VHH binders against Putative glutamine amidotransferase MTH_191. Designs and how they scored, part 16

Target 1, 304 residues: Putative glutamine amidotransferase MTH_191, of Methanothermobacter thermautotrophicus (o26293)
Amino acid sequence: CGIAGVVYKDGKLHSVGADMTRMLHALQHRGPDSAGFAIYGGLGLEENDYLLNIEVKDKPGLLDMVKETVELVSPIGSDEVIPSVENHIIYRCRITLESFSQLKPLIMDIDSIDDVIVLNGSHSFEMIKDVGSVLEIADRYDTWSKKGTHAIGHTRFSTESIVDRYHAHPFQSYIIPDITVVHNGQITNYWKIREPLERKGHIFETNNDTECIVHYVADKLASGYSLEEALEQSVKDMDGPFSYIVGTPQGVGIAKDQLGLRPGVMAENDEVFAVASEEVSLREVMDTSEVEQISPGEVRVYEI
Short names: E, the ipSAE of ESMFold2; O, the ipSAE of OpenDDE; V2, 0.75 times the mean of E and O plus 0.25 times the DockQ between their complexes.

## First folded at step 3 (VHH)

Design a44 (from v15 with E101G F106S; framework vhh_vobarilizumab_d1; at its last look DockQ between E and O 0.01; V2 from the best seeds 0.00; counts 0 for: pae O 12.7 > 2, placed apart)
Fold by ESMFold2-Fast, scan of step 3:
Structure a44 (fold): chain B 304 residues (1-304), chain A 119 residues (1-119)
Amino acid sequence: as target 1 above (304 residues)
Amino acid sequence: EVQLVESGGGLVQPGGSLRLSCAASGSIFSIYAMAWYRQAPGKGRELVAGISSGGSTSYADSVKGRFTISRDNAKNTLYLQMNSLRPEDTAVYYCAARIWGQTGYSDYWGQGTLVTVSS
């Protein structure tokens, strides 16, 4: 697997979709099976508006059932259908809710429909994740044209017999708004981390390490930690080998486990902060010889 | 916007106890994540303990088992019960309030209260 993140320091819209596509394509040798993006700052939604991404099996009446379920809670402001592989479509719709706290209950209602999976709901970022190579996904979703202030991404080598869209990175937590994680490696003390989070009310839908990480980070942020403090504590609490990147509406952070067995590098100039699994990814977004290896147990954060 | 005022600091001998309070005014207190930070002479600020709007707590390793963070939403007050105090706990203690929204976060800080642990 490969991970990458990029932040433009001026807080203005840049071609981060194209940037991330090139960064992830440079990492294709790490995982050709699926790819995913969280692109921040370019969605431009009004307050209380959210974008839902819903995987729907392409069969008669199912999309109508999904739309009807959404409309019990919110009018649909805009929507589109993106054809995908394996007889599935991705249905995307803009909705309005009174508060962020209504989002996860709605997602659970939609998920209760057979052959339907909500991939995410968000306000400040666009999530794109699917089965296929980086370039196939980029063409399908037109990531080349996507603008934003920052993005994180992932390319996956699946060890499973099937590649599942929901299990692709990024993962999102719904405890606080719009926090995403991409991850490479394993947490070897998984249940030691998960069980306390479940006691605090976090709902786990998978046994995926990435989901555990996003719940952990969201829990710390919800408890008053800064992003840097949350990542620093995660490195102490979680046993590797891992590296992961967090996206928030305000920026990006990267963390490496204490043994440093999974790669992670960074480069920074006056315009850009970038992190990735490998140097080749960083060179897609900046022309620099000043690449820094992230040390074992180190965290790096940039917030706009 | 929220204003925070700390109280309860002072001089205490090693092994002693202190209870810090942070009174909040302005905005609705119950929606904020709250935290205690400290800054020892010559050092940067470090997180001591945090508590979510729902009451879930987190502690720095150095204080876990000795300090207890709590909140009283009816009184708009955050507390830090400090037991088994050590000279290393000597610092100015700051109350902080943070809220994560869809476009980022806002945070607010008190002025601090001095805790000195000395014989």
Scores: ipSAE 0.548, ipTM 0.828, lowest interface PAE 2.0, mean pLDDT 88
Fold by ESMFold2, look of step 4:
Structure a44 (fold): chain B 304 residues (1-304), chain A 119 residues (1-119)
Amino acid sequence: as target 1 above (304 residues)
Amino acid sequence: EVQLVESGGGLVQPGGSLRLSCAASGSIFSIYAMAWYRQAPGKGRELVAGISSGGSTSYADSVKGRFTISRDNAKNTLYLQMNSLRPEDTAVYYCAARIWGQTGYSDYWGQGTLVTVSS
């Protein structure tokens, strides 16, 4: 697996979708079977507006049922249908809620429809994740045109296992808005981390250890930790070979396990901070004369 | 804006106890995630304990088992019960409120209250 992140220091809109596409493509060593993006800062939604991102099986009447369910709660603003593979479409729509706390309940109502899965709901970032190569997904969703302030992304190497869109990175927690994680490696004490989070009310949708990471970080942030403090504590609490990148509306963070067995490099110039599994990826977004290896146990945070 | 005022600091002997309070005022319509930080002379500010709006708590390793964070939402007050105090706990203690909003988070800080553990 390969992970990447990019942050523009001026906090203005840049071609981060194109940047992340090139960064992820550079990380593909063999035929990948999924890729994912979280692209922050470009949605421009009004307060209390959200973008729903919904996987719908492509069969007559089902999309209309999804729209009707959404419309019980909110009028639908702009929307879009993106054809995908395996007889599915991705339906995206803008909605308005009274508060963030209404988002997860609506997601669960939509999820109750057979052959429909909500991939995410968000305010400040666009999630794109699908099966296929980076370039296939980039063309399908037009990642090349997406603007933003920062982005994180993930590409998974080809395997013999079945993959699906919902379990691709990034993963998201809903305890606070718009926290995403992409991850390379394994959390070997996963259940020790997960059980306290479940007691605090985090709802796990999968058994993927990356979901454990996103809930952990979100929980620490919700408890008053800074992002850097949350990442520092994660390195102390989590076992196993891992590197991860967290996205927030304000920026990105990176953490690497105590043994440092997963690759990770970062670099910075006057305009851009970037992080990736490999240097070839960094070179897609900057001329990198001073590339740093991420040290064992190191965390780094860039917030705009 | 949220305003935070700490109280309850003072001089205490090693092994003693002290209770800090943080009164929150201003436009408060929802429960905030709140935390105590401390800063010893010549050192950086460090997290001591945090509590979510739902009451879930987290503690720095250095204070686990000795300090208890709590909140009273009816009074808009955050507390830190500090037991078995040690000289290394000497610091200015700050109350912080952190709101994770749609565009990220905002931190609100109190002015601090001095805790000195000596004698």
Scores: ipSAE 0.012, ipTM 0.536, lowest interface PAE 7.8, mean pLDDT 85
Fold by OpenDDE, look of step 4:
Structure a44 (fold): chain B 304 residues (1-304), chain A 119 residues (1-119)
Amino acid sequence: as target 1 above (304 residues)
Amino acid sequence: EVQLVESGGGLVQPGGSLRLSCAASGSIFSIYAMAWYRQAPGKGRELVAGISSGGSTSYADSVKGRFTISRDNAKNTLYLQMNSLRPEDTAVYYCAARIWGQTGYSDYWGQGTLVTVSS
């Protein structure tokens, strides 16, 4: 698979949706099966407002049940239905919560409904992930028009594991607000990483090792680590071939395994910080005359 | 951790009104939502009305405009004002509270109060 991230250093809104689309498209060397985006800085929600993305099977009354469940906790300020494939719709709604701590319970409540899956809830970024090519998904969700300060993205190849929306990248953790990860690789000591997190009370929704990464990083941040420190520690603790990119409201970070078994490159100028699996992705957003290979075991972070 | 006790049920004629009450005790500060449910004979339990900790309300379509859910935080009591009652409103009405925890949520239920609408 391919991963990418981009940060505009000026903290202003840019066409990061379009940028990430191009970056990810450049990484589609094989037949794609899914792609995803986390676009930060452009959502423009009020304090305590959140955007939910919910996969709902297209059957009578089910969407109403979802809405009723949401409305029990919060009024729905706005909503939309996005047609999707395989007899499913994507329901998006804007809600207001009294605290961030209410988000996970609500998600769990919604998830308890048969044929319903909450894809994510966010305040400061927009999650877009679906089955299909990068361009198809971008068109479906109008990703081209999305503005932001920074973004991360993922494109999955057909030869990889489970292909669906739920398992598509990015993954999000709700330990702290609005943290996401895209991942290329495998965590071979997955259970050693997951168990301590579960003992702390963190709930895993999947057995995907990517989810493990985002919970790990989120837990470190919640414990007072900087993003760079968290990523550095992850490189020490996690085994296997991997490269992953994390998104936060403040910026982007990339981590490479100790042996450098998965690719990772970085380019930076006065305007842009960009990271990706391959240089060809970086070329979409900047001149690559000064592209750097990320060294084995190295992390790179840029926070606005 | 939370106890709920319903009251106010009874027999009423069609077009009449009743007010149900639910007294909550225990860890009430952890409640982020409360609701009224009902179960008619031979039917499943259904949501009637809900209210968030912030006061946002939701109603089933069948009761919109007739029922009003409210909460008195000082008394730790949930209410359901039922107006323009219909025979189809006959059911056992249950009070429910949803509690937030570190690993998820838990639902607590009252024992229920019977509402019979009949001429």
Scores: ipSAE 0.005, ipTM 0.206, lowest interface PAE 12.7, mean pLDDT 91
ESMFold2 (binder alone), look of step 4: mean pLDDT 84; pTM 0.841

Design a46 (framework vhh_vobarilizumab_d1)
Fold by ESMFold2-Fast, scan of step 3:
Structure a46 (fold): chain B 304 residues (1-304), chain A 120 residues (1-120)
Amino acid sequence: as target 1 above (304 residues)
Amino acid sequence: EVQLVESGGGLVQPGGSLRLSCAASGSIFSIYAMAWYRQAPGKGRELVAGISSGGSTSYADSVKGRFTISRDNAKNTLYLQMNSLRPEDTAVYYCAARIWEPRTGYFDYWGQGTLVTVSS
C-alpha cells in the first residue's frame, strides 16, 4: 500500500486532484487494486450542506429506495450517478442538515438498506474511492480536473479478486467533521486503543486499523489537542508497524511508528508541503534534491 | 481465518492462581495479535491483556502486576497467567485474535469463553 499528501501553502485552489493522481500513480507498484482520494477546499458548500457518496448495487428499485430515505430528512439539492465496476454505481448527492449531529444517524438509516453502503458524508472535502488502478479511477471520477487546497490519497494491494469499496482508504470519523486518514501497515495493540474509544461513544463499523486511527485522532482533536499533539500522542500509544496521513480542513499530518519499518518521506519548498511513502511520489509535485526521511516515531504537520 | 478454544477456567480461592490457555487452529498463529477479554455477570466485556504478533504487551490497570499474557507460536497457544486472584476477577474470559488483511484491515475472531470463579 502507498500513501501520499500534498498541501499548497498559499491556501488557494490548485490542481490537487491532478497532483494526487500523479503521486499515487508513481506508487502503483505498492498497490494496483484500488485507490482513494480526499480532496479539501474545492467543494464550496454552504455551511449546512453536506455531500454524501453512496455505493448502490445496480438493480431495479434500489436507487429509488435510497433517494426516498434521504428525502425523509433533506431535499436533494443536486445529485449524480457514477457508473462503477462489479454491477455497482456510486450515487452522490448534496443535502442540507440543521446540524452536523444529524449526519451519522442519516448515514445509519441509509446503511440499513440491503446492498447499499454509505462511503462517506462530508462538508469540506470530496471523497473518491473505488476499485481499479489510479488511472482508471482518475478517468471514472475526473480527478484530473479537481481543485482544492490540499489532498491525501492511498493506493492498495488486494489479495482478493473482489475489492470492498467501503474498506478502501480514506476513512473518516463522525465525532468531528471532515477528518480523514490513509494508512499503511498495522496497529498491533488494536484492542487497547479501540475499547476506550467505544466506551466514549465511538461507533466502529469495521475491524480496520485505519478506522481505529481516525477515531483516535478525532477523539484527541475533540478533546482540545492540536493535530501535531494528537499525532505525537498516537505514536506513543499505538504499536506498529505503521505510517499514516491525516487530512483536516486546515492541512495534513504524517506519523510513523517507533520501529520505522513502513516508509515515509517528505519535501517542501516555498509553495508546497508534500509527504509520501516514496521519493518518486514527491517528485511528481516538485523539483527537489532535498528529500527528508521521516524518522521512527516522528510526526510532521503542515497547516494552512 | 482462525478458530479459538479457551481452557483452564475453574473455581479458585482468593489469592490463588490459574493459567488460561487459548488454542488456535485454522491459520498460522504467529501472524495474529492476541488478547484476553472478560465479562463479569451483569457487566460489559472489558479488555484484560493484549499481546502483539511481535510480543509487545498491554494490560488493564486492574490486573497490572498480577496477570501475565504470553504466547507460544510453536504450539499455536495464547496464555494468561493469573496470580493473586480476587473475587472481582470472577468472569467469563474470552480469547480474541486479530489479523491484518490487505483489503479490509483487521478481522477480530473470538472464542466461546471459559468461566473463572474466585470464591471460597
Scores: ipSAE 0.000, ipTM 0.128, lowest interface PAE 18.8, mean pLDDT 83

Design a47 (framework vhh_vobarilizumab_d1)
Fold by ESMFold2-Fast, scan of step 3:
Structure a47 (fold): chain B 304 residues (1-304), chain A 120 residues (1-120)
Amino acid sequence: as target 1 above (304 residues)
Amino acid sequence: EVQLVESGGGLVQPGGSLRLSCAASGSIFSIYAMAWYRQAPGKGRELVAGISSGGSTSYADSVKGRFTISRDNAKNTLYLQMNSLRPEDTAVYYCAARIWDSKTGYYDYWGQGTLVTVSS
């Protein structure tokens, strides 16, 4: 697997979808099976509006059932169908809710329909994740035209028999809005981390390590930790080997475990902060020979 | 349900080689992604190598260039060829078979493990 993140320091919209596409394409050798993006700052949604991404098996009547289920809770402000591979479509719709707390129950209702999986619901970022190469996904979702202030992304090598969209990165937590994680490696003390989070009310959809990381970070942030403090504490609490990147509405952070067995590098100039699994990815967004290796147990954060 | 049985572990001297096998039974082997994990005394379990149902491979940095994972779908068997063995490779090696369900997403099946000891 490959991971990448990029932040424009001026807090203005830049072509971060194109940037991330190039960064992830440079990491394609690390993960050919699927890819994903979280692109922040470019959606421009009104307060109380959310974007849902829903995987729907391409069969008669199923999309109509999904739309009917959504419309019981919220009007559909805009929608589109994105054709995908493996006899599936991605249905994307904008909805309006009274509060963020209504989002997860709605997702669970939609998810109860057979052959339907909600990939995510968000306010501040656009999630794009699917089966295929980076360039195939970029063309399918038009990532080249996507603007934002920052983005994180992932290329996946799957040891699973079926490469599925839900288990592609990024992962999101619904305890607080719009926190995403992309990850390379493993959490070897998984249940030690998960059980306390479940007691606090986190709902786990999978037994995936990446989901555990995003719930952990979201819990720390909800408890008053800064992003840097949350990542520093995760390195102490979680056993690796891992490297992960967190996206928030304010910026990005990267953490490496104490073993330091998973790669991570960064580069920074006056305009851009970038992190990735490999140097080749960083050179897609800046002309630099000053690449810094992220040390075992180290955390780096940039917030706008 | 898939059952996994590892074999091929043993005692070797530094610089030696071993070939681990994992025999699968019960379900259709070819659809599973397969992996080798290891657990050394006093350490957590770590991924050593993985191979997808389509044959794509991945390796931990510590074993890259020394270990080779492969599969034989006709024999329902996963292999790990271990070359240039080091004392730090001493561990119990586990075979894992994964099939992901989009709703549950879990690690399905693990073998009992086979011990590899590398000592002078």
Scores: ipSAE 0.000, ipTM 0.113, lowest interface PAE 20.2, mean pLDDT 84

Design a48 (framework vhh_vobarilizumab_d1)
Fold by ESMFold2-Fast, scan of step 3:
Structure a48 (fold): chain B 304 residues (1-304), chain A 120 residues (1-120)
Amino acid sequence: as target 1 above (304 residues)
Amino acid sequence: EVQLVESGGGLVQPGGSLRLSCAASGSIFSIYAMAWYRQAPGKGRELVAGISSGGSTSYADSVKGRFTISRDNAKNTLYLQMNSLRPEDTAVYYCAARIWNPHTGYFDYWGQGTLVTVSS
């Protein structure tokens, strides 16, 4: 797997979709089976509006059932259908909710429909994840044209014969809005991390390490930690080998385990902060003459 | 917009106790988490304790077992009960509230701080 993140320091809209596409394409050798993006700052949604991405099997009546379920809770402000592979479509719609707390119950209602899976719901970022190569996904979703202040991304290699869209990175937590994680590696003390979170009321839908990381980080942020403090504590609590990147509405952070066995590098100048699995990714967005290897146990964060 | 006002600081002898309060006003419905931070003279700010809207708590290792964070939602007030105080607990204590706003994302509001001095 390959991970990448990029932040423009001026807080203005830049072509971060194109930037991330190039960064992830440089990492394609690490994971050709699926790719994903979280692009922040470019959606321009009105207050209380959310974007849903829903995987629907392309068969009669299913999309109508999905739309009817959504309309019980919110009018559909705008929507589109994006053709995907293996007889599936991705249905994207913009909805309005009275509070963020209504989002997870709606997602659960939609997920109850056979052959339908909600991939995410967000306000401040656009999630794009699907089966295929980086360039196939970029063309399918037009990531080249997408603007934002920052983005994180992932390329995935699966040891299974079939790769599903839901398990592609980024992963999102719903205890606080708009926190995403992309990750490479393993948490070897997984249950030591998960069990306390479950006792606190976190609901896990998978046994995926990336989901565990996003719940952990969201829990720390919800408990008053800064992003840097949350990542620093995660390095103390979690046993690797891992590297992961967190996206928030304010910026990006990367953390590397104490053993440092999974790659992670960074480069920074006056305009850009960038992190990735490999230097070739960083070269797509800046001069890499000052590339730093992220040390074992090190955390780096940039917030706008 | 949220305003935070701390109170309860003062001079206390080692081994003593103090209770800090932080009164929140304004758009408190948007608060996702609240926390106590402290800053000793010449040092950086550090997280002491945090509490989520659901009541989950976290503590710095140096205060675990001695300090207790709590909130009274009816009064919109955050508390920090500090027991077994030590000279190294001397600092200005700040209340912080983490707000999520669909337009601006996450951002933190800070109180003005209240001084705690642990000295004989």
Scores: ipSAE 0.000, ipTM 0.384, lowest interface PAE 13.3, mean pLDDT 85

Design a49 (framework vhh_vobarilizumab_d1)
Fold by ESMFold2-Fast, scan of step 3:
Structure a49 (fold): chain B 304 residues (1-304), chain A 121 residues (1-121)
Amino acid sequence: as target 1 above (304 residues)
Amino acid sequence: EVQLVESGGGLVQPGGSLRLSCAASGSIFSIYAMAWYRQAPGKGRELVAGISSGGSTSYADSVKGRFTISRDNAKNTLYLQMNSLRPEDTAVYYCAARVWSEYQGKYTDYWGQGTLVTVSS
């Protein structure tokens, strides 16, 4: 799998969708099966508004059922249908909720419809993830035109036999809004990390490592840790080999396990902070002959 | 296939209490996260309380301190103890279990048919 992140230091809108598309295309050899993006800062939603991405099998009446289910909870402010492969569409809609705590119950309600999967719900970022090559997804969703302050992304090599958009990265936690994770590798002490989180009330839906990372980071941030502190503590608590990138409304962070067996590099100048699995990805967003290898156990963060 | 059957709903006065039960089929119960949702007339479903396979609990802010979720894995039963009930707690209460589906590539939520709770004099 390949991972990448980019942040523009001026806090203004830049063509980060195009940037991330080029970064992930450079990593296509690491994961040809699917790709995903979390693009921050470009949505401009009001405080109580959220964007839902819903995978719907392309069959008569099903999209109408999805819309009816959403409308029981919220008016639909704007919506669109994006045709996808393998007899599916992606339905994207903007909704208004009284509080963030209503989002996960709505997602579960929509998920109860057969042949329907909610990929995510967000306030501060746009999620794009699907089956196909980076360039196929970029053309399908027009990632080239997407603007934001920062983005993270992933290319996936799938070992599973089924087409599965839901388990493509980025992954999101619903404990606090708009925290996303992309990762490469595995957590070998999984149950030692999971058990304390479950005792604190976190509900785990899967046994996968990415969900564990998302719950862990969200828990630390909700407990008052800074992003850098959360990532530094994760490297002490989690046994690899892994590397992961976290996106938040404020910025991007990368962490490598203490063995350092999974690649991670960074480059930085006055305008841009960028991190990725490989140097070729960094060269897509900045001119640099100087690339810093992220050391075993090291964390790097940039916040706007 | 998971079957969920709720019971224990009814009419209570404000300040009263009720205990809801949800009976689930088979040995599946002990390994899945379980939850109680509610739906008031004309509104969507909202999460009331959740419990992990290991017994860790979470609650909606509106019910925290008043409601207690628990499970009995030997009886395959989920409970919701509701104390200090208010008129705004009036809703149909649903039991939910989350089960992985290989074919769909996602978790499928199993729902009971619901049990009505009315808080009124």
Scores: ipSAE 0.000, ipTM 0.114, lowest interface PAE 18.7, mean pLDDT 83

Design a50 (framework vhh_vobarilizumab_d1)
Fold by ESMFold2-Fast, scan of step 3:
Structure a50 (fold): chain B 304 residues (1-304), chain A 118 residues (1-118)
Amino acid sequence: as target 1 above (304 residues)
Amino acid sequence: EVQLVESGGGLVQPGGSLRLSCAASGSIFSIYAMAWYRQAPGKGRELVAGISSGGSTSYADSVKGRFTISRDNAKNTLYLQMNSLRPEDTAVYYCAARIWQTGYFDYWGQGTLVTVSS
């Protein structure tokens, strides 16, 4: 798998969708099966507005049922249908909630409908993930035109018999708003990390390591840890080999396990902070003759 | 996973009392911060009362002095004692839980209807 992140230091909108598309395309050899993006800062939503991204089997009445379920909680402000694989669509809608705390219950209600899967709900980022190559997804969702302050992304090599959208990275937690993770590698002490989080009430939808990481990081952030502190503690608690990148509304962080067997590099100049699996990805957004290798057990964070 | 189930709602006359209960399952109840929210017809959901894992309480001005939130950690149950009920208290009441001290309320019950009318 390949992972990448980019932050523009001025906190202004830049063509981060195009940047991330190029970064991930450079990593296509690491994972051809699916790709995903979390693009921050470009949605421009009002305080209580959220974007839902819902996978719906294309059959009569099902989309209407999804819309009716949403409308019990919120009027639908704007929406669109994005064609995907045969017999499935992606339904995106903007909604207004009284508080973030209503989002998870709404997602659970929507997920209760057969042949419907909520991919995410967000305020500060746009989630794009699907089956296919980076360039196929970029053309389908028009990632080239998307602006933001920062982004993270992933290319997936699936070891599963079925490659699907829900299992593509990024993964999100609903404990606090807008935390996303992309990951390369394995958490070898998976259940030792997962069981305490489940006891705290985290709801796991998959057995993927990446979901475990996003719940862990969200738990630490919700407990008052800084992003850097949360990532540093994760490296102590989690056994690799892994590397992962976290996106938050404030920025990006990368963590590398104590074994250091999964690649991770960074480069930084006056305008941009960038991290990735490989140097070739960093070259897509800056001159990378000064690439820094991330050491085993090291974390690097940039926050706007 | 945490599951919350409310009970105790119903029809009462103005000036009457009701006690709502919320049973929690699937996790250690004592570490939760808990709250009661309500949603009246045609209105948004609003906070009624909150209680921390340590027992500190807070109330909306509209219910202060009439409602009391409490918890029984041995029974994994949250309560809302509602006295001197008014027609404007008519709403669906929701139980909510948060597993640690910071962040948003993560888990919600299905709601219980309270109707205050003659």
Scores: ipSAE 0.000, ipTM 0.111, lowest interface PAE 18.3, mean pLDDT 83

Design a53 (from v15 with S27F I28T I31R S52T S58D I99T F106Y; framework vhh_vobarilizumab_d1)
Fold by ESMFold2-Fast, scan of step 3:
Structure a53 (fold): chain B 304 residues (1-304), chain A 119 residues (1-119)
Amino acid sequence: as target 1 above (304 residues)
Amino acid sequence: EVQLVESGGGLVQPGGSLRLSCAASGFTFSRYAMAWYRQAPGKGRELVAGITSGGSTDYADSVKGRFTISRDNAKNTLYLQMNSLRPEDTAVYYCAARTWEQTGYYDYWGQGTLVTVSS
């Protein structure tokens, strides 16, 4: 697996979709099976508007059932169908909810339909994740044209025969809005981290380590921790080996476990903060010879 | 009935080499990603090397350039070639497959094979 993140320091829209596409393509050798992006700042949604991404098997009547389920809760503002592989489509729609707390119940209602999986619901970022190479996904979703202030991304090697879209990174938590994680490695004390979070009301959809990380970070942020404090505490609480990157509406952070077995590098100039698994990824967004190795147990954060 | 059986561990002097093997059965080996993990005395389990169904590899920084992970799909076998061994490599080495079951992804583990690097 490869991970990457990029932030433009001026807080203005830049071609971060193209940047992240190039960064992840440079990491394709680390994970050819699927790829994903979280692109922040470019959606421009009004308060209480959300974008849903829904995987639907391409068979008669199923998309109509999905639309009817959504319309019980919200009118559909805009929508589109993106053809995908394996006899599936991705249905994207813009909805309006009274509060963020209604999003997870709606997702659960949609997920109850056979052969339908909600990939995510978001306000401040656009999620793009699918089966295939980085360039195949980039062409399918037109990531080259996507603008934003910052982005994170992932290339995946699959640890199972089913390379599905839901288990591709990034992962999101629904305790607070718009927190995403991409991850490389393993949490070896997984259940010791998960059990307290479940008692606090986090709902886990998978046994995926990345989902555990995003719930942990979201919980700390909801409890009043800064992003840097949340990441610093995570490297004390979680046993590796891992590296992960967090995206929030304000910026990006990277953390490496105390063993430091998973690579992580950083480069920074006046305009850009970038992090990734390998130096070749950083060079796609800046021309620099000054690359820093992130040390075991170290955390780096940039917030706009 | 996923079964993973490691072999090839033993005592070796610093600078020596060992080749670990993992015989897999009970699943379609060629379709799954495989990995080697290790656990040293008093420490947590850590990923050493991984290989996808397509053959892409990933290594811990501490072993990169010294260890090589490979697979033989015809034999349903995963390998770890360990060169230039150091005392710090002393650990029980585990073969792992993460497979999809009805309720999610689960790691399957072998019983482990002990590697001791000392004089």
Scores: ipSAE 0.000, ipTM 0.128, lowest interface PAE 19.6, mean pLDDT 84

